# Miniprotein binders against a7ua95r516to809: the designs that were tried, part 40

Target 1, 294 residues: a7ua95r516to809
Amino acid sequence: ASLSLLSISDLVPDLQFIFFWMSNAIEILYFIQQKSPAYMQTIELMDDKAGSKESLLSATISANEEAMTILEEVIMYTFQQCVYYITKTLYVVLPGLLDCNPFGTEPSSEQCRRAAGVCVCAVCVMPEAVRRVVSVFQTTSDLLQQYQVHSEIQSQMFAYLFFFTNVSLFNQLIDKGPARGWFQRSRVLQIQASVKILLDWAKGAGHNHLAQKFFAKFCSTVTILASPPQQLSQMSWKALCAEHPSLKPVQLHRILTQYQLMAELGPLPIWQPSSEDEAYIYRTVDLLESFENH

## First folded at step 15 (miniprotein)

Design yi4
Fold by OpenDDE base, fold request of step 18:
Structure yi4 (fold): chain B 294 residues (1-294), chain A 85 residues (1-85)
Amino acid sequence: as target 1 above (294 residues)
Amino acid sequence: DTSEELRKRILKLIIEALRLFAEALRLARSGNPEEAEELLKRAAELMTEAADIARELGDPYLIDFAELLLETVERMIEKLERRLS
């Protein structure tokens, strides 16, 4: 099956299986963590007949540690499997966000499966490209809730997914944006609106802090590009660095350079990098974000 | 003491069952769900034995632990069987 046709819905049965393993492993791990200390204390209070107590205690400690290690490995493995499949689906749908016109009357073709008739829920009124991305996150949320996965694991999952999304969108925008016209203000405004819908969903889903944190780089890029030339040309390099701390100097420099070209602005001394940043603006290896650093 | 040796045996059975549980997941994910099911069945056998010994000893922690694992493994077997059907 071509990667292009794989929907998150097609992966739900497999994801459910993985989440089932994960939740079971978490339950067992939690049992050990909660009950093993009291059991060890019970052993410590047993009558010491011929050093047998110490041997049992040692064996119990060792067994509990090994059990927890095995379970942690299962949890980590299942987590990685979930992330792998979910990010694979994100990879397919994310480019659509950059090409989406959220202001267009494109009829949302896929009605919410939950409603008999025309659903007017926030998801159903979303542009199709945005809805597809939101559907991945919503499905993930629903599965995590269905299997009552611990809140920490849920947070880690969404942190990674938002990280992945940010890296993917940022890299595509920086790399392909100039050639695809995504740096044009009108297109940037469309992108900004699409991302806002996604961020609003994340806020509604209780992930506002994570979304703000992990989308910061992409949002900063979009904000700069959406800025009117009259406004942006009045901002110094230092001011832009301070306002957009998520951007590396090389990234900010690239964005401003492309903006200058697009807006047909002459040389802007005010955008000249500081002496401290001057060496960093040439580090092209730092231009694109890495998926490995998370 | 025979009771301590039995407790150690139960712990060994639990660890082995957990290893089988972990390996069963890998097998299921690698496209060998039938083999995964066999490992889980073996784990269930081990946990049945462990639970029986634990009940005979009257050790609440080991009873609860073995029974939890048994129930978990049984649920997983049922899940696999439903996927294979």
Scores: ipSAE 0.842, ipTM 0.964, lowest interface PAE 0.5, mean pLDDT 92
Fold by ESMFold2, fold request of step 18:
Structure yi4 (fold): chain B 294 residues (1-294), chain A 85 residues (1-85)
Amino acid sequence: as target 1 above (294 residues)
Amino acid sequence: DTSEELRKRILKLIIEALRLFAEALRLARSGNPEEAEELLKRAAELMTEAADIARELGDPYLIDFAELLLETVERMIEKLERRLS
């Protein structure tokens, strides 16, 4: 009805419909999985006067496999539909995280103010851009619980949403960062604070393990960019690769190049790629991540 | 029909109803909710027949299966009708 809107709250009626179909399919699938083995045992114990017991058992097995296949396809289709609508909303709201200032109001403590650019407390105001992203995640979580979706499916959905968020933020940062000034140190520290709010939400929602796994590339990028020059300049290329295995050589090279420009550093010999990686630092086809690599 | 052939018939009715259930979802999502409702009504007819046969046989598993799917399809018809009205 309101297909032009991009707010998660306006999508709730459609999402409720889709989750209703998913929940019903899950209930039937669960019934088959829990009840069919015992039923097949009762067939084996039946009086086989006409020799038809083997035929019924075979038909029952075949029907159960087909029924489960149909139901699993419904669950997959409804899952994909939910992900489609939710990620359309995320796509619109995620770029704002890179532009927002989580320090847009005065911190309530001197510790936060004196550490300007590095937020280590919960007194920072949540910017509207961060609130919009958190709202998408929270609304999704609430719907999954409302329809009693199995916890494994909930985990798979958040795994994809975190994957999508990571890819979107990383690609935007790498692609638009130079033109938008997002590699400036004060900006990186603002981005780091905004990401911490998302990670804290994921931990409080019981998805810490998924967030640690699927945000790794973007978090590594921000961690490197936020590092003081005295510390980062002491880390070799090999050490950085080992510390940040989620980053491809072309990605790490690009991040270090932007760091050098931001920090006004000249070339550093210890950041020269290993001979193995040297062939790959200019593979621009590998620079941006694909949304289809989940 | 033998009791075993009737059980096989119930299983065929269940599979056909599940196929209608899955197709109705795709129709509802592609802008054809009236056709989706028609398929669900057919699935409900199949599950009514399946439940009747299962009750005559006294087969608790097939009774439960047919009644679960019938209840499911009826809830979905009601949900579609509210969206269409």
Scores: ipSAE 0.787, ipTM 0.956, lowest interface PAE 0.5, mean pLDDT 86
Fold by OpenDDE base, look of step 15:
Structure yi4 (fold): chain B 294 residues (1-294), chain A 85 residues (1-85)
Amino acid sequence: as target 1 above (294 residues)
Amino acid sequence: DTSEELRKRILKLIIEALRLFAEALRLARSGNPEEAEELLKRAAELMTEAADIARELGDPYLIDFAELLLETVERMIEKLERRLS
């Protein structure tokens, strides 16, 4: 109950505080990294009594190392805190993505209705469930830009968020999909369209490579499920494994089994796992993705 | 104090200020923003002293470092004060 009320907007003040601390620590860290080498060279060139220069140099090296360690700890801590809060909001909104019908005429967002004109921006035309997910990512992007966080840290953050999103959506689809009818072709096509909107946003935001990498498993699952029976029934187990390398054998087998049931297909010998994969298809522990593997 | 000893002192002050900065974050995140602010104020005092010594020595790197950290700590104090208001 209480988690359903948590929006990313409610966390913005706290996130801003954490990002501010992180950006300040990064600024100091970069100062040391950029300026300390020249300073050490300056010390080496000092015309001082034997041993005094060496002692100062040693003290400077030690101080720089300790300073950088402290700052790296601050950056790591703040990064983890940001990820923690952002993933909490994602956890709340991601289930809505699987139930979303993007082909329906959903009314424009209340925020865009208040503007005298129908905003036709890409976000405003999104289905509400997709927009809520995109809003989390967009808010994160805006905060990272606002505080001028280094591009590497931005990439790491989005990598983790996309990873989390993929794991969450994949696990929900595999676990609850059959019971919720998400394996039905019409529903799969809705999910595929919703994910495409999200991926298009990620591409527009400059995160295309990360999105393609970290959503691969969920996208592969949706692609298989969206495939017409006539097409998919002609693909061998080996061909499917090769086309969808992000899926473990147990995952592919589960998807195909559920597809078969949904499409009312008889047993398909062509989908029989290879002798090499036969032992792995029974490893149910590997069926769902872990959040710890990142 | 030799110029080298003064430089070492400045470096010690900077490290102590950074420790206070890091601890202030922990305190602020644990629900003790007032205590966090006090640590940051102490860090600002240390950096003021460090900057003064560095200016007297005419060491550009230590001046820039102490002043950067001072400005950073002051910005953090202002941020905490706004959250407490």
Scores: ipSAE 0.840, ipTM 0.964, lowest interface PAE 0.5, mean pLDDT 92

Design yi5
Fold by OpenDDE base, fold request of step 18:
Structure yi5 (fold): chain B 294 residues (1-294), chain A 85 residues (1-85)
Amino acid sequence: as target 1 above (294 residues)
Amino acid sequence: DTSQELRKRILKLIIEALRLFAEALRLARSGNPEEAEELLKRAAELMTEAADIARELGDPYLIEFAELLLEAVERMIEKLERRLS
């Protein structure tokens, strides 16, 4: 099947299997963590027949450590598998977010499967491109809840997914944006509105802090690009750096340079990098975000 | 003490069952669900033995541990069987 046809719904059975395995491993791990200390204390209180107690205690410690290690490996493996499949689906749908016109009149064609009628939930009223992205996150959330995955693991999952999404969107915007016209004000405003819908969903889903943290680079980029020339031209390099600390100097410089070209602005001395940042603006290796730095 | 040796045996059985559980996951994810199921069945056998010994000893921790792992393994077997049907 072409990657373009792979929906998150198609992966649900496999994801369910992986999440089920993960949840069972977590349950057993939790049991060991909660009950093993008391058991070891019980062994310590046993009648000391010539080294038998010490030997059992040692064996118990070793077994518990090994058991926990095995279970942690299972959890980590299943986590990675889930992330792999989910990010694969995100990779397919994320480009649509940049091309989305959320101000268009096209009704969401896909009815919410949960409603017997016309669902007016926030997801159903979303533009299709945004809805597809949100659907991946919502499905992930639903699966995590279905299998009662520990909140920490849920947070880690969403942190990574938001990280991945930010990196993907940021890199696409920086790399392809000028050529695709995504730096045009009208397009930027569309992107901004689409991202806002996604962020609003994340807020409603209880992931506001994570979303704000991990989308910071993309949001900063979009915010700068969405700024009217009259306003942005009044902001110094230093002010922009301070307002958008998530952006590396090379990234900010690229954004401003492309903005200048798009807006047909002459040279703006106020955007001149500081002497301290001047060396960093040429670090093209740092221009795009890495997927490995999570 | 025979009781301490039995406890150590139970712990060994638990560890072996966990290894099988982990390997079964790998096999299932590599496209060998039938082999995965066989490993889980073996793990269930080990945990049944472990639970029986633990009950005879009256060790509540080892009973609960073996039974919990047995139940988890059995749930996974059922899940695999449903995927293969």
Scores: ipSAE 0.838, ipTM 0.963, lowest interface PAE 0.5, mean pLDDT 91
Fold by ESMFold2, last read:
Structure yi5 (fold): chain B 294 residues (1-294), chain A 85 residues (1-85)
Amino acid sequence: as target 1 above (294 residues)
Amino acid sequence: DTSQELRKRILKLIIEALRLFAEALRLARSGNPEEAEELLKRAAELMTEAADIARELGDPYLIEFAELLLEAVERMIEKLERRLS
């Protein structure tokens, strides 16, 4: 219960422990992968007084296979543990992005710079709700670099964190948006600005391609909602599906319905689903995204 | 002959130490850090023996394997002891 409210800073000691275990397992796995082939060649060159080279070679192959299996399981377990803790903090802080006003921020704070002991001016320039999310991403990036985690594993971790962020923001917007007024154009423009800050962080951190891929559904949603009525009303259902392939028919239908309500538009014939999609626009099971899809 | 039996023994020690390393992680993460430390100490004993045998044989692959795992285990013991105090 209370752990779901913890900040990322409170989790750093546990994350350091887990990353340290993971980084050691990675180094040993890499050693086996790089050195074992040459070692097996040296076994063939050893003296064989008892004809036991085949026995040693077989034992070496078996041991390497078991060692790599054990190490891969350690790496997977530690990866899942890191993701578990990090996404718990993300789940708590992400809803604030939908309520914040990035246009109402004050200039960067000198006190924030002095108190930190390091320069965090990028975080101090942005709204507090966005700063909390960026802090989770930045702390994760700093830990991965501190423990020299292989870059492919770092990319896989951020792919998952961006996927989780997309699902969480999309689901909350769809589920709570009507009651919270999040579909109003001024609010959508604020949300769009906040998400741009996250995308800029991802680009600066070297994860632009992952962010582009894994934020696509939420970004498409915000792009549609931010479109002026004159522009959007000229786009057919088929054209919207083609421009926003990340949105399922039920999701696009729901977004357009909310747009009509907030823009005070009546039904538009060009937004009628194609005959192929008509069966799918009421599939409520497909409306919200699963956190298990990766 | 005896040399090859010793190499197979080193490999068995390494695998057992890796199993202890992995189990110690699970114990530490499930709230049993004292038990995790005991398993890591056992793994360090196995890797000390493995490294000694590998050095006597002059087998650079098995020396590096045993020393790498021993170093990892010893660093994890230090990390656990800091958390326990």
Scores: ipSAE 0.787, ipTM 0.954, lowest interface PAE 0.5, mean pLDDT 86
Fold by ESMFold2, last read:
Structure yi5 (fold): chain B 294 residues (1-294), chain A 85 residues (1-85)
Amino acid sequence: as target 1 above (294 residues)
Amino acid sequence: DTSQELRKRILKLIIEALRLFAEALRLARSGNPEEAEELLKRAAELMTEAADIARELGDPYLIEFAELLLEAVERMIEKLERRLS
C-alpha cells in the first residue's frame, strides 16, 4: 500500500515520539512561566557586592526570553508535524464518508447476532468508513491525554482537524458530487447520518463547540440538500443566506443549482440572489475552500 | 560577585542545551537520528555541569531548570536509542 493508504495506527509510533518531544518542551516552558518571576525577585534581594546584581537580572531576563522562544518554536514545530501526519491520514479516509451507507440492515458480526438472537447490531455498529474517521479523532484524543497536553493546545489541534475535515468533505462534495451521484436525496440523507455520528463523537469527547464552529459549512450544505422541496422552496435567497452564513454566495448558488437538478425543479424566483450578491455567484475562485486556515 | 557569575554561566549552559535540544528534534525528523543523538548527549553533558554548579550554589530555580532539561534530554536519548536499535 502507498503512504496515502496508511491507517492512523501505522503512524502512532512517530506521533508518540513527536508528542513526547512536545510534552517535554511544554513542561519546561510552564516551569519558566511559573517560577521565573519569583526567581527574579530573589535576585533583587541579593547583596549587590561588586555591582553584579543588575548584570544577573539582565542575563536572567534575556535567557528566559530566549528559552521561551526556543521552547515555543519546538512546540509549534511538533504541533505542525502532528497535524501534518494526522491530516494526511484524514485525507485518505474522509472520502469514504460520502460513499458509505450508515443505515445498514443486518449485523456484520456473527458474534453479535448469536449473542442477541435477532439483534439488529447494524444500528449499533459504525460503518467502516465512519469508524476509520472516528479512529483518527479518537487516537489523536488518546495521545493528547497520554502526554498530558494542555487543553488549550488540544482545542487548537481539534479545531484544525475539524476545519480540515470540513474543507475536505465540502470540496469533494462540490467538485465530485455530480459525477459520483452524491446529490441524490437518498445519498444526501446517508451523508447526513454519517456526519451526525462524527458530531456525536465530538460532543461526547468534549469538543462540541469546536465541531459546531468548524463543520458549519459542510453541515449547512447537507442541511440544505436534505431539506424537502416543500420546505426549501418557501425560503428566499436572503433567508437562506441568513440561516447559513458560512456559505459564500457562489457556494449557496451551486448548492441550490444541484438541488434543482436533483429534484427536477426549474428556476425559482424566490431563490434569485439579492442585487448585492449577484456579482459574486459566478466567482469560481471562491467555490472551493482552501486548506490554509483563514 | 563570583556566585552571580556562576549563575550567569548556568544560564548560558541552559540556553546552549536548549538550542541543541531543538536542533536535535529537527535532525531526528529529517532523517538524521544519529546526529540528533550526538547533540542530545552534548546537551546532557552541559546540563550535568549546570546542575552540579547550581547544587553547589543552592539555587533552587537553577537546580530545577537544569534538572528538568537534563531529564528531558535523557528521555529523548533513550527514545532515539530504542528507535535506532
Scores: ipSAE 0.788, ipTM 0.954, lowest interface PAE 0.5, mean pLDDT 85
Fold by OpenDDE base, look of step 16:
Structure yi5 (fold): chain B 294 residues (1-294), chain A 85 residues (1-85)
Amino acid sequence: as target 1 above (294 residues)
Amino acid sequence: DTSQELRKRILKLIIEALRLFAEALRLARSGNPEEAEELLKRAAELMTEAADIARELGDPYLIEFAELLLEAVERMIEKLERRLS
């Protein structure tokens, strides 16, 4: 199937299988962690001939360690597989988030309209492009809950997915934004509204801290671009660096340069990088975010 | 002591079953679900044996361990069969 046709719904059966495997491995791992210490104590208290209990104890320790290692590998593998498939679906739907108009009368999802009439739930009032992204995250959340995956693993999953989403959206905005008109104030405001809906969902889902942390770079970029020229032109390079610490100097410089072009502003001395940052603004290798730095 | 040797045997069976469980996952993900199912069936046989020995010994930890792994393997077999149907 072409990547363009891949929906999260198409992957649910495969994801369920992987999550089920993960859940079973976690359950067994948890059993070993909880029960093995008491069992080893029981062995130590056995009235056995010298050397017999020590041999059993050694064998038990070795077996538990090996068992835990195997289970951890299964958990890690299944985790990676889930992330791989979920990120593929995100890759397909995320570009739509930058092009959507959340203020337009896009028809609400046909599915909710058919079942309950005018559903006014937060998801039903979302623009289709935003809903598609949220659906990926919601499906992930539902699967994690269905299989009672440990909260730490859930947090790690969402941390990575938010990281991936931020990198993808940021890179697309920086690379394609000027050519696609995404730096136009009206379009930026649309993007800002769309991202807010996503962040509001993340907050409602209990992932507020993770969302704020991992979307910081994209949100900072959008915030700068959404700022009125009159306001932004009063902010120095140092002030902007301090307010947006998630942005590298080269990234901030690119954003400001494109903002100047879009707003037809002449060169602003106040936005001139500091002598300390001057060497860094030319590091074009650092302009786009890497997916490997997580 | 024969009892301690039996406990060691149970532990070996558990480790072998876990290896099969892990390999079955790899096979299932590589497009060999039938081979994966065969490994899980073998793991279930090992855990049945392990559980029987553990019950005879009256070792609660080894009973619970073998039964827990058996149940997990059986659930996975059922899940695979449903996907293949």
Scores: ipSAE 0.835, ipTM 0.963, lowest interface PAE 0.5, mean pLDDT 92
Fold by OpenDDE base, last read:
Structure yi5 (fold): chain B 294 residues (1-294), chain A 85 residues (1-85)
Amino acid sequence: as target 1 above (294 residues)
Amino acid sequence: DTSQELRKRILKLIIEALRLFAEALRLARSGNPEEAEELLKRAAELMTEAADIARELGDPYLIEFAELLLEAVERMIEKLERRLS
């Protein structure tokens, strides 16, 4: 199937199967972790002939270790499979977020599957491009809850998905932003509003800390670009670095350079990189984020 | 001691069932759901045997372990059957 046609809804049956396998493996692993220590103690207290008890204990330890290893492999594999499919759907819908005008009156034509009538839920009133992104995360959340996946695994899943989303949006904004007009203040404000809706959803879903952490780079970029020229031109390079520590010097320099061009500002000495950062602003290899660094 | 040997046998059955469970996942994900189902059915047979032996021994941990894995395998079989229908 063309990547362009892949929706999260189309993947739900397959994801349900994977999550169910994951959940069953987690349940069994948890049982071993919780109950095996007491069982080993029971073996240690058995009044058996010399050597029989020790042999059983050794066999039990070995079996538990092997069982946990197998289950951990299953959990890891299923986790990776889920991430793989979910990120494919994100890859398709994320570009729409950058082109979204959340202030436009596009009627939400899609009825919420949760309601028989016109739904006015927070998701249904979202701009379509934002709703599509939120739908991926919401579906993931719903599946994790449906199969009662352990909270730690849920956190790891959302951490990676937010990381992926941040990298994707950041790289697209930096690479294509100037050509697409996404650095224009009006467009930046649209992007900022769209991202705020996503962050508000993440907060409502209980993932506020993760969202703030993993979207920091994209949010910093959008915040700088959304800043009025009168305000931003008063901020030194050092102040901007301190306020936006998630941005590498090369990234900040690129953002400021493009901002200058867009705002038709002349060279600003106050934005001159420090002597310490001067060598780093030319490291173009560090400009875009890697998907492998998580 | 025959009882200790039986416990070791149950543990071996559990490990084999878990191997089958893991391999069934691989097969299902590689486009061989029918073969995956057969491995799960075999795992269910092993866990039924394990549970029976554990009940005869009166070993609560091994009973619970075998039954838990059996139930998990049976749920997965049901899920696969629904996908194949």
Scores: ipSAE 0.839, ipTM 0.963, lowest interface PAE 0.5, mean pLDDT 92

